# Miniprotein binders against q53ft3: the designs that were tried, part 118

Target 1, 195 residues: q53ft3
Amino acid sequence: MFGCLVAGRLVQTAAQQVAEDKFVFDLPDYESINHVVVFMLGTIPFPEGMGGSVYFSYPDSNGMPVWQLLGFVTNGKPSAIFKISGLKSGEGSQHPFGAMNIVRTPSVAQIGISVELLDSMAQQTPVGNAAVSSVDSFTQFTQKMLDNFYNFASSFAVSQAQMTPSPSEMFIPANVVLKWYENFQRRLAQNPLFW

## First folded at step 14 (miniprotein)

Design y12c
Fold by ESMFold2-Fast, scan of step 14:
Structure y12c (fold): chain B 195 residues (1-195), chain A 83 residues (1-83)
Amino acid sequence: as target 1 above (195 residues)
Amino acid sequence: SVEELAEEIREYLERVQIKYEMAKRWLELGDVEFALRLLQRAYRLAKKALEKAQELGLTELIEEAQELIQQIEELMEKIRESQ
């Protein structure tokens, strides 16, 4: 019913069903994850008047899951992007996964989806700054990251005449980095979700 | 070959367009310094593309390069006026 996408990882389309109305995706090595995309597969819509509340969970210092409400997916808005990098030190939200709270292995987070009434969802407040309200906000962040990386890398550029032979070091031509940067920006301009 | 050189010029012009669009976006986001750096890089590349197109007599690419140079110059002038 649902899919979960993390940049640089294989898309997950087989959520673990933990209750009739509750689904979970495991996110190993969650501290390396900045954004997750949750989406409906498009073949099975929610029943009329229902939608999905999307939660993020990480283990605290005692291994107990801390759940935070990220946002929602509905038939009218079947996909959403969430920034989770800032949430790992936050407090938990009210959540329907209480019965599933079990001490967990450190470094494995979860995305939880709870199928709920739209009226119930409207009464809930997602944690601040989790949902990317517009693709432009994500594009802005990505452009800053790309600029920072390119400027950092290019600050180490030297001409061939200034190079000292070193068999223990590998060198990448600056123009290869520039071509990657420009190709990535082109793809981002065409579709910010290409990654 | 002339065809390979024409394709190289088209690639330069595509990269110019990307820098120009990125510069407009960064200007909207308030980062005038980064926008100007992108415009300066776009300008240099567009001038290089224009020179190569002129050497080969490729009228369409000459016109495209000139249009992009004008757009870059106009945006840089607008930024200067707002300072």
Scores: ipSAE 0.000, ipTM 0.096, lowest interface PAE 16.8, mean pLDDT 71

Design y12d
Fold by ESMFold2-Fast, scan of step 14:
Structure y12d (fold): chain B 195 residues (1-195), chain A 83 residues (1-83)
Amino acid sequence: as target 1 above (195 residues)
Amino acid sequence: SVEELAEEIREELERVQIKYEMAKRWLELGDVEFALRLLQRAYRLAKKALEKAQELGLTELIEEAQELIQQIEELMEKIRESQ
């Protein structure tokens, strides 16, 4: 029903069902992950009035999962990008002599999806810092993608004099790409969630 | 301290803003029911943040909370009218 995507890794489309309404994806080596995309597969919609709450869990020092709400997916919003880097265990808190103890921090985190009533989902608040970071990361990721697309597309721009007439090829004027980029940046500055 | 409480209120208002923007997006995607529930939740959180800001006399946060409440109320009314 669901898919999970991490940049540079094979997409996962087979969640492990752990309860009638609960599904999980394993994220090995999660310390190398900054963003996770969760999406619905087009074949099976949620029942009317229901959606999916998306959680992230990481193992604590005792190996116990710590679950945090990231956000939601619904039939009307079937995909979402989440920043998880802010939800990882502390990076520099390790005492210098702590290495003398046996440290068993499992490297596997999980994305959990709980199928819930839309009314129930609306009453929940995603983790404050994670939600703010997610919105900020969405903006930064989108800005990087826009920059990458604009730079990529403009690198293929040629003067009209250099173009070879070919009815089987498509060409995009560089000024159109620039106008799109500027318009999109302006709209992102007003509202990062406008798309 | 007042500074720490002000920061907590500011963070709460940011969460309200995020819920408001999410509600607008979900409304665009056709999830009217969920959008309304998000707006109702945002409204309650904004009202509580407003009360805290008023208790502490934090004028900027009071104004921000009031503006968010007004935006939420206006959007909810527009949704109501279009149903």
Scores: ipSAE 0.000, ipTM 0.207, lowest interface PAE 16.5, mean pLDDT 70

Design y14a
Fold by ESMFold2-Fast, scan of step 14:
Structure y14a (fold): chain B 195 residues (1-195), chain A 83 residues (1-83)
Amino acid sequence: as target 1 above (195 residues)
Amino acid sequence: SVEELAEEIREALRRVQIKYEMAKRWLELGDVEFALRLLQRAYRLAKKALEKAQELGLTELIEEAQELIQQIEELMEKIRESQ
């Protein structure tokens, strides 16, 4: 139903369903992640009056999960970019003396998606800096980049799904993601303002 | 006590402002339905804050709440007319 994209990594389209209304993606080596993109696969909309709340979780020093609300995706806005680098910086107090020669710090974070009523979503307030909502040119650029990726991936997926309706979970061919990145980089190199 | 109640009202009005800005952002992104849900939530919170401010006679907070309510109502009306 959902996809998750991190720059420089393979796109994930198979969320782990942990409850009827809850889905999770694992993000290994999350300390190297600045932004995460969450999107709907395009063929199965949310039920009427519902949407998705997007959460981010990382393990604290005791290995306990710390969940934060990043934002939302809806049928009207089926993709969103979130900045998570600022949310994980508090872990930087690694003590070499305590670790000796063995480092066993868990490095896997999670993106969680909870399917909720729009009214319930409206009652929540995302963490301040997670959603890319500034009015600067970088935000504009990043939003257009996301729009281009969503349109390209969705179009290709439809072309590939010639004879079979999409199930709850779909897989995107690796070449689609690679082709999008190459096209985007080529156009950006030729004209930085093409977006 | 009155000071703490005034701070509670100020906090509520800050949340109203946040939801109003979120609604404008979602409207720009093309999600009219969610924008309306956010505005309806902001409206109810602003009305509650206004009632509390009126009970305590806090004129500055009354005026701030009324202005936010007017802005919310005006945006809702614009959305209605554009549909």
Scores: ipSAE 0.122, ipTM 0.614, lowest interface PAE 5.9, mean pLDDT 74

Design y15a
Fold by ESMFold2-Fast, scan of step 14:
Structure y15a (fold): chain B 195 residues (1-195), chain A 83 residues (1-83)
Amino acid sequence: as target 1 above (195 residues)
Amino acid sequence: SVEELAEEIREALEEVQIKYEMAKRWLELGDVEFALRLLQRAYRLAKKALEKAQELGLTELIEEAQELIQQIEELMEKIRESQ
């Protein structure tokens, strides 16, 4: 359902599902990470009234996880960029991962995504300045690019009933990516500022 | 302050790195034209960051900007050679 991108590293698209409504990406060597992009893949949208709360977790000096709320992704905002470099010594946020004994190693952090009701998400406050929101920055361009990919790819998604042999698996057909590529290039040629 | 300007330059160089990695991803997907556009935007931002770092005499940031510019130029050259 989700992807995770860190500058200088291969994109991760296979989150570990640790509960029915909870997904985790491992971030090894997290001390070298300044920004993380979290996005939806465009194959499965959130159910109506639901979205994803995005958390960052790192091991404290006792090996215990410290979870901090970074922000949210929704069907209307399917990607977000977070600055995590200033968060590693902060106080933990209220989080839904408390009962989970996720094994951690030193220098391995995690991005956690909890599928929650939009009303519940609206009542929560992310840690300050985690979300990057500059109108003319590359971060906004990256958000728009990922949003465009999500919206385009989801328009060609097949229902699970049409999938064979494993209807529970997520996938994006290669021809959908190619078609998005062609349409995006056409629009860029017409107006470089369309994005 | 100089410190605030240095922070702005550091943030700009982080954006350059993100653009560079995204360009590499688009090359893997076969979109050479889009990758080149991302590299051109990264190059422009890196050059502006370099100019600001030079004006302020911030040696570490000058070196970081120059290294990123070199990486961008090398990738653009590889693209040229593979066509």
Scores: ipSAE 0.000, ipTM 0.127, lowest interface PAE 15.8, mean pLDDT 69

Design y15b
Fold by ESMFold2-Fast, scan of step 14:
Structure y15b (fold): chain B 195 residues (1-195), chain A 83 residues (1-83)
Amino acid sequence: as target 1 above (195 residues)
Amino acid sequence: SVEELAEEIREALEKVQIKYEMAKRWLELGDVEFALRLLQRAYRLAKKALEKAQELGLTELIEEAQELIQQIEELMEKIRESQ
C-alpha cells in the first residue's frame, strides 16, 4: 500500500511483500540517488496505533544486506523524504583498489517498510540526517519532483490511434496524471504537510 | 440537533467504509491478522452507527449501516472458511 519516488525515475507503486508486515522496493543504480520519497497510497489510513518504519539497505563488501532505519510514515505524516547519499559507505577510496578504476557490478539497494506499533516506533532512533527536517527544503524538493515526474510521464504520451493493443499491459489516461499533479501541487501550496 | 447527529453518523459510516477497503487490500497481500483487526474495528463502529441511526429513525442511514455490516460479516466468514 506504499509508493516510492526518485527524481528522474518512474514512480514505483508495487512493493514486493516479503513478510506479512514487510514490503520492499528495489533501487537499482542507487549510487545516482540522493533522495527517496516513501508515501502511502490512496486515502486508506493505517489502523489506529500503527505506522510504517522505513529502512534502507545496501550490499556490504561480502554482498550481505545492511539495513538502516531512515524514519517513519504514519497517518499524520503519510509521506517522508529521505537523504540516502550520505549513508553510503565508501567514497570509493575506502577500497584499496578504488583509485584503479576497477570495473564493478552495479549497486542495488532496497527500501524496506515494516508495519509496526506506533509505541514501538517512537522508541527507535533513525540514522542521523536521513530525514529532511526543513519544511521549506522539503517543499522545494517535492515541487521539483512533481514537475520532473509529470514531465517524464507526459513525454511518453501517445494518442489512442498510435497504441498497439497489449492485453497484459495497463494504461493510464494522461488526464488522470495531469489532474493528480494539479491537485497535489495546489494542496502542497496550501499546506506543505497535507500528505 | 438531528442534523448534527446525522452528520456524525455519516462520518462514522465513511470511516467504516475506509477500514473495510483497507482490510480487503491487506487480505490480498496475505496479512489475515491485520485484515481481521480492521474488520473488527469496522464492525464495532458500524454497529454503533446503526444503533444511533435507529434511535433517530434515519431510514437511509440505517440501510447504509446494515449494508456495511453485512459486507463485513460476509468477508469475515470467508476468512474463517479459508482457515
Scores: ipSAE 0.000, ipTM 0.084, lowest interface PAE 22.5, mean pLDDT 70

Design y15c
Fold by ESMFold2-Fast, scan of step 14:
Structure y15c (fold): chain B 195 residues (1-195), chain A 83 residues (1-83)
Amino acid sequence: as target 1 above (195 residues)
Amino acid sequence: SVEELAEEIREALEQVQIKYEMAKRWLELGDVEFALRLLQRAYRLAKKALEKAQELGLTELIEEAQELIQQIEELMEKIRESQ
């Protein structure tokens, strides 16, 4: 249902479903990540009156996950960009040698998506470092990138009837996402403002 | 204790500001429904903060709350006119 994109990495489109209303993506080597894009694949909408709350989790010094609200995705706006660089370890955390970076543990962060009521989502406030309200050029660029992805991928969409006898169902081949990812990264390297 | 209550009001108004900016972004991105829900929530929080500031006679916070309420009302009216 969902996709997750980090600049310079392969797009993830297969979230781990951990409950009927909860999905997670793993983010290895999260210290190198500044921004994460979360988006809906466009085939299955949220039920009426519902949307998705997007959370970020990393292991604390005891290995326990710390979940923080980043923002939201909805049927009306099925994509969002989040800044996570300020949420990583080191913000008030301590280790035996202070800030010397002598002792560190390997870690994997997660993006979690929880399907929630829109009214409940409106009452919540994302953490201050989530970049949904940021006006910096990278946030705008990443948003245009996601819009470009939807336009490109949707141009390859085929109904189930075109592939099988079941005309009421549709799907988008996963390799179309990979083709877009490769083409877009090549063009971005040549001119970040090509769109 | 008045200063502690003033800090609570200041924090509430900060949350109002955050929701207002978020609503502007969601509106810009085309999600009018969610933007309106954020603005309605911001409006309720700002009104509550204004009432508390008025009870305590905190003129600076009263003025800040009134300004935020005005901004929220103006944006909601623009949305209404666009429908």
Scores: ipSAE 0.060, ipTM 0.566, lowest interface PAE 6.0, mean pLDDT 73

Design y15d
Fold by ESMFold2-Fast, scan of step 14:
Structure y15d (fold): chain B 195 residues (1-195), chain A 83 residues (1-83)
Amino acid sequence: as target 1 above (195 residues)
Amino acid sequence: SVEELAEEIREALELVQIKYEMAKRWLELGDVEFALRLLQRAYRLAKKALEKAQELGLTELIEEAQELIQQIEELMEKIRESQ
């Protein structure tokens, strides 16, 4: 449902689902990271009245996770850029990841996404200075990227539907998704700062 | 501190580079309008970073900012000429 980007690194689009409403991305070598981008893949929107709270977690000196609320993603704002430099020694904030309070590998941080009610999210306060003002630009980029993927996949699906029409049925062959992913990886490899 | 301000400038230049590369990708996809908006935002941020680096006398960051500004200007000029 979600993607995670760090400048100079391969994009992550396969979050680890740790609960029905909780998703996690690993960030190895997090001391070298200044900005993290979180975005929705666009395939499935949040249900009405719901959104995602975005958390950053790093291991303290004892390897225990310290969770900090960075901000939110919603259907209306499906991507956000967060500055995490300066947050790597802060205090933990209130978080829903209690069941994940275990000793972690040093130098590996995590981005956590908790799917929550919008009313609940409105009552929460993110850590200061985490959100970056370029959210709008990246939201537009993410929407265009998803439009490109949708157009690519749907043009192939339309061809298949025309051969064997079936009401309300669609499928996307794995090779169409693979071709999109390979093109994205190729562009990223040619220039790791392309996003 | 000067080092904290230098780190802020480095982070700003990282965002400039991200926007510049995103603009190049969107030009390849044919979205000239969106690419130009990204370049304009990158340009403004790079100019602010340059000004701060000059005020602090941070030669390496001044050079990096100037190089990024030049790349942005060259790309914007190519876009203008091809319209």
Scores: ipSAE 0.000, ipTM 0.211, lowest interface PAE 13.3, mean pLDDT 70

Design y15e
Fold by ESMFold2-Fast, scan of step 14:
Order: C-alpha cells, then sequence, then structure tokens
Structure y15e (fold): chain B 195 residues (1-195), chain A 83 residues (1-83)
C-alpha cells in the first residue's frame, strides 16, 4: 500500500504489517537521514473517511522506541516529505574497545503508518514543522501561474452578443480555457510524487 | 546569511535527488510517462538551485547541482533512445 524513500537509498515498497491498520518501514543508519518521503502506491485507496497518520520512531538511551507524529497521507494528498533532522537524539556513540557508554542505542529507526479516521487525525498535532509543504516551490509557482493565466484570459472574455466578426483575430472560448485549467489541476492533484 | 541561503540550496538539491531516485524506481515498474514527469520536475528544480548557487559563488553546490543536472539529462536521453 505504501512506499518510503530516503535520498541516496533504494525505495522501499514492502512495509511490514504489524497490525490490521499498522505498517512499518525500517530505516537503518537513521542518523544520516535528513528527509523521508512517504507515499501511497495508488493500487488501494483508503476507505472513505480514513487516512494514514505517519510516525517516526528512534531508540532512546534505554533502547525503547520514541514515537513522534510527523504528519498525514490521505487519498487527496497521497504523498508527503518529512524533515526528521532535529528530531533525532544527537547522543550516540559505540566504540569497539572498552567504552563505558550509557547510551547503546541501535542505529535503526522506523517509519510507522497508522490507518485512522480523518476526524481523529484532524485533532492531532504533528511535532514541530516536520512536514514539508505538500506543494513544492515549482508546484506553487505553476499553480500561481495557471491561476494568473486563467484570471487574465477570463478578464477578456466577451459574450457572443458583443462580438463583431474580425477575420484577422483568433478567439478561444472561455469555457475551453476553464476546462483545460480544471483538468490540469485535477491531474496535478492526482500525482502523489509531485509534492 | 550566506549559510542560511546555502542551506536552502542544499535542501532543494536533496529534493532533486529524491525525485531522481523515485523516477528510477518508476522506470523499473514500467511507468515511463510518470518517470519522465518526475525527471522534468527534478530538472527544473536543479536548474533553479544552480542559478542561486552561482549568484552566491558557492562552488561546491554549483558542482553538485551540475552533476545532478547531468545525471537527469543522461537518464532522460536513455529513455528517449529506448522508445
Amino acid sequence: as target 1 above (195 residues)
Amino acid sequence: SVEELAEEIREALEYVQIKYEMAKRWLELGDVEFALRLLQRAYRLAKKALEKAQELGLTELIEEAQELIQQIEELMEKIRESQ
């Protein structure tokens, strides 16, 4: 159902299912990770009214997992980029030769996905600003450009009754522009890896 | 500061790398059209990052951006040739 990607590593598409509604990806050498991407594979949608809460866990000094809510993925927003740098404990050392270390945590973190009701998800607060905007700067620029173009073109729309024939001019119906704009936005929204 | 702007460029280049890796995976899955869209997005972001790095004279980031742009261009060309 889900994929997980870290820059410089092979994408993972086989989550370990640990409960009917819970899935986990292992992140070895997590101290080198700044961002993680979670996305839906697009084969199976969430049931209506449900989505996925995305959690990050790392081992504490006692080896116990510390879970933090990063954000959400839904049918309407099926991918998200999360910044996990700064959420990790900076204390980690292991020397092979006689270290008397209090901290002996494994270097494996996890991404957890819990399938939850959208209403329940809306009441939860992710840690800090871990979620990177679902819209990157290019998508935001493109959306703004499309809005500007549509508004600009529409501002020159003239009813058929106000038209005088001019063979030297080319006219495009306003509804064709609107249809193209709506279709493009729909396609952009359906592409989970654009974000 | 220059360091703050450099960090923004590094973050942008990391997103370029992520999109590039996703594109390779989608190629393995046989979705050439989607992979090409990801590569085109990565290309435009990398070009913008390169421009900013050049404005600030950040040699290491300029080189990193150029390397990523080359990798994206090479992959897009391989896809074109295999069609």
Scores: ipSAE 0.000, ipTM 0.170, lowest interface PAE 16.1, mean pLDDT 69

Design y15f
Fold by OpenDDE base, second read of step 15:
Structure y15f (fold): chain B 195 residues (1-195), chain A 83 residues (1-83)
Amino acid sequence: as target 1 above (195 residues)
Amino acid sequence: SVEELAEEIREALETVQIKYEMAKRWLELGDVEFALRLLQRAYRLAKKALEKAQELGLTELIEEAQELIQQIEELMEKIRESQ
């Protein structure tokens, strides 16, 4: 039902179901993690009127789990990006995972998803800095990535007159890169999930 | 340079446009709340870009920024009227 993605790591598609309405992913070496993507696999939607509250748990200085509400996923918003790097020193909040016997190790954090009523979710307040507006963050990330690429590529741009013959190399006109960039932006604007 | 600053403003306005279009898409998907947040961010960015363009006297960018701001405001109002 759910997937979890950490940059540079394999995608996790097998959540541990700890209750009928609760799922958990383990995040080893959580201290190196800045962002986590939680997404629905698309196999099973939430029941009508329900969504998922996404929680993050890390061990405190005493090794006790500290749970924080990151945000939500729903059928309408089946994926979300959360910044967890700044939460490592935060205070715990009320969480639905407290009664669960989950084996925890000091180096392992957890992402918990609790299937809840949308109305109930609306009354909950995520920790302020965690909810990277998934789309805005994605858009910002994408835009930054595109800009970075364009800036990088353009830094190598030379006029035809400045070119030195290099028969072993292939050249791509700068205009092609620009056109690609513009087209990509247009597609992204039209459908953020065009890919 | 003024040219560099103009390019920054242009890039910001492009980002505004993208956010605006994305907001429309999210409205189609039924996520009004997210769309509104996105529009608010786009609005803030557009206002900042407008201010910079005005400071530099960049007429074309001023007009573009004003147009985007108007579009955002209109869409936000439409959303409010529908709620």
Scores: ipSAE 0.006, ipTM 0.207, lowest interface PAE 9.3, mean pLDDT 80
Fold by ESMFold2-Fast, scan of step 14:
Structure y15f (fold): chain B 195 residues (1-195), chain A 83 residues (1-83)
Amino acid sequence: as target 1 above (195 residues)
Amino acid sequence: SVEELAEEIREALETVQIKYEMAKRWLELGDVEFALRLLQRAYRLAKKALEKAQELGLTELIEEAQELIQQIEELMEKIRESQ
């Protein structure tokens, strides 16, 4: 279905399907994350006229998720990079009530993907500039790397299923995703960007 | 009040502007279909805002809405020509 990538972490390709049209990735230790990349896997497109709305959530003080719309992925643009650093809880401030010592507890944020009609998606407005980065060298480079992954992965679409055949589904071997991630890391290392 | 309705129209036109900017960014990224959806939604909102501004005789908001509608129409035509 979908993949989720954070710099310095293993790529996630197994979203939890929580409804017919809804998928979730867990992001542990989200306070250290600046950017998240969301992309479509393989050759299974969205149904005609549909796309994916990408949401970010973090737990509030009661452990309840607070969802914010980051942006979209579509068949025409199946990958997107989002900045989430501005959406995280702060630590300390200059205001009197913010000067208190804050003790951090481990927390998990989530990326949610909701499959929606393009018309419905067009009515929604993502928070700030988090949804769509300016078309700069880094964004273009990241999107090209993700496009490279689709081409690379699709060349392995006809994999042999030995023990548990599922003829109606395509499978992407884990090593293909790993090889793509290694290539992506190499590209990032050659570009002096931390992310 | 008229002032409260004027504020509602201003907020609608701000949303139109945001959708227009989003559409331009998605065009730069190569997603023509989604850009057109954004423009179509912005167009409908701008037309509704124009109608309300005309009913209230709010000249500045009428002019702003007409300008945004023209920009949307021009971009949609440019997209059509390049396909």
Scores: ipSAE 0.218, ipTM 0.687, lowest interface PAE 4.6, mean pLDDT 73

Design y18a
Fold by ESMFold2-Fast, scan of step 14:
Structure y18a (fold): chain B 195 residues (1-195), chain A 83 residues (1-83)
Amino acid sequence: as target 1 above (195 residues)
Amino acid sequence: SVEELAEEIREALERVQLKYEMAKRWLELGDVEFALRLLQRAYRLAKKALEKAQELGLTELIEEAQELIQQIEELMEKIRESQ
């Protein structure tokens, strides 16, 4: 139901379901990643009153995952971009994935999505850069870009997905994601502050 | 100390301000439901901060909490009227 995109890499649309309400994407060689895009795949919405909390984890010095809340996705805002290059090696006690016994490779980070009640999400505070929400022109621009990407990608959703083994799973052609990436890079050449 | 307790209240009001700003942003994005949930959370936190500030007689924090509560109530009422 979710997708994950890192610039210069293949889009991931097959999250590992680790619990009924929890999904993860592996991010190998995460030290080279600056930004991650998380989005919902097309047509299947969250159940009424629910949304998704987006977490990032990396292995600490003991190889144990350190989970940090990045932000949220909802039916009204089904995509979000997160900057992870500046995240610190510390975090509090909010770990819905902390109780999960997930085996990890030392250089592999993870994006986790936890399907939660909107009331529960509202009680949480994302880490530093995302926690201080600002409706400045820069933040508005990045949100509009994500909205444009979601609308663009959704316009290419294929109905032939009924032929797949999982009827609840939807697919978006990889070339649609590539077109978005190329457009984003072109814009960066003009406005490097946006990256 | 009173200063340490005042710092806790200031941190709570900073969280209220953050929730309020998040709610305005989510409202702009068209997600009225989540915006309302954020405002309801901000309201409860602000009321608690106001209560604590009143117990300690911290006038400046009482005023700040009351201003935030008023802003939250006004936005919630606007949302109610538009739906």
Scores: ipSAE 0.252, ipTM 0.709, lowest interface PAE 3.7, mean pLDDT 74
Fold by OpenDDE base, second read of step 15:
Structure y18a (fold): chain B 195 residues (1-195), chain A 83 residues (1-83)
Amino acid sequence: as target 1 above (195 residues)
Amino acid sequence: SVEELAEEIREALERVQLKYEMAKRWLELGDVEFALRLLQRAYRLAKKALEKAQELGLTELIEEAQELIQQIEELMEKIRESQ
């Protein structure tokens, strides 16, 4: 039902089902992890009116699990990116996994997904900017990347009159780059996850 | 130069527009909290852009910024009324 992805690691598609409505992924060496992607596999949708609350658990200095709500996944939003690097020093929140006997090792964090009513999820507040910061960071990065590329490309712009013949080189009109940029921005605005 | 500053403001307003559109999309996806955060960021960015545009007397950019701010405020209010 769920997948979990950490950059530079193999995708996890086999969550441990610890309850009928609860799934857990183990994240070894969690201290090196900045972002986690949680996504639906597309095999089984959430029941109508339900979604998934995504929690992160890390061991505190005493080895006790600290759970934090990261955000949500739904049928309408089947994937989400969470920044977890800044949460490692945060305070725990109420979580649905407290009664679960989850074996923990000191270096292993966990992603927990709890299937819950959408209405209940709407009343919950994720800790910090885990979900938003990730998307915002992504958006900012994307925008900066686009701007950087445009600025870089435009720095080489010359009029046809200024061009020196170079038969071995291919040239792309600047307006093509601009059109691409505009289209990309439009697509990004429509769906930040269009890629 | 004033032209360079104007371009910076324009770019900022483009980012505001982008965040606004993204917020609407996230509302459609049911992530109200994220949408609100985007709108808040867009709002702050737009206010800064407005301030700069006003300082430079850039009428068109002032109007654009004001329009975006209004749109953001309206959407935020709509969200609040729905909660």
Scores: ipSAE 0.006, ipTM 0.185, lowest interface PAE 9.8, mean pLDDT 81

Design y18b
Fold by ESMFold2-Fast, scan of step 14:
Structure y18b (fold): chain B 195 residues (1-195), chain A 83 residues (1-83)
Amino acid sequence: as target 1 above (195 residues)
Amino acid sequence: SVEELAEEIREALERVQVKYEMAKRWLELGDVEFALRLLQRAYRLAKKALEKAQELGLTELIEEAQELIQQIEELMEKIRESQ
């Protein structure tokens, strides 16, 4: 349902589902990461009145995860860019991943996505400075990259009827993400300003 | 004490300001529905803060709350007109 991107790394599109409404991406070597991008895959929307709360966790000195709310993704805004540099030494706050507080590898962080009611999301306040507010070269690049990905991936969206006997949703095959990445990389190599 | 209650009101108004700024950003990003949810939450918080400030006769906080309420109402009206 979701994708996660870090500059200079391969895009992740296979989130670990840890509950019916909760998804997690692992971020190894997180101390080298300044920004992360979270986006929705394909054309499958959240149910009406729902969206996704995006959390970041890192291991404390004892290996316990410390969760912080970064922001949100919604049907109206299905992608977001977050700055996580400066959050790595913070302290955690209230989060919906309570039962999942387990000891982690010291250098691995996580992005968590919790599907929640929009009213519940509106009551929460993300940690300061997490969302990218100004438009800079990295933000412009990431926006163009996401636009390119969305347009490319949408061309391959298929109904479940083509793969399962019970159609009600559309989805994008995982292999399409690899094809998009290869095409985007090739075009960037030919002309860095094409985006 | 009155000073402790005044601090609670100041913290509430700070949360209102944060919600208002979040709503503006989400509106600029094109998510009108979520922006309205944020504004509705900000409005309820601001009205509650105004009521408490009025009960305590804290003129500066009353004025601050009224200004935030006006800003929220003006943004909601702009959203309504643009639909």
Scores: ipSAE 0.131, ipTM 0.619, lowest interface PAE 5.5, mean pLDDT 75

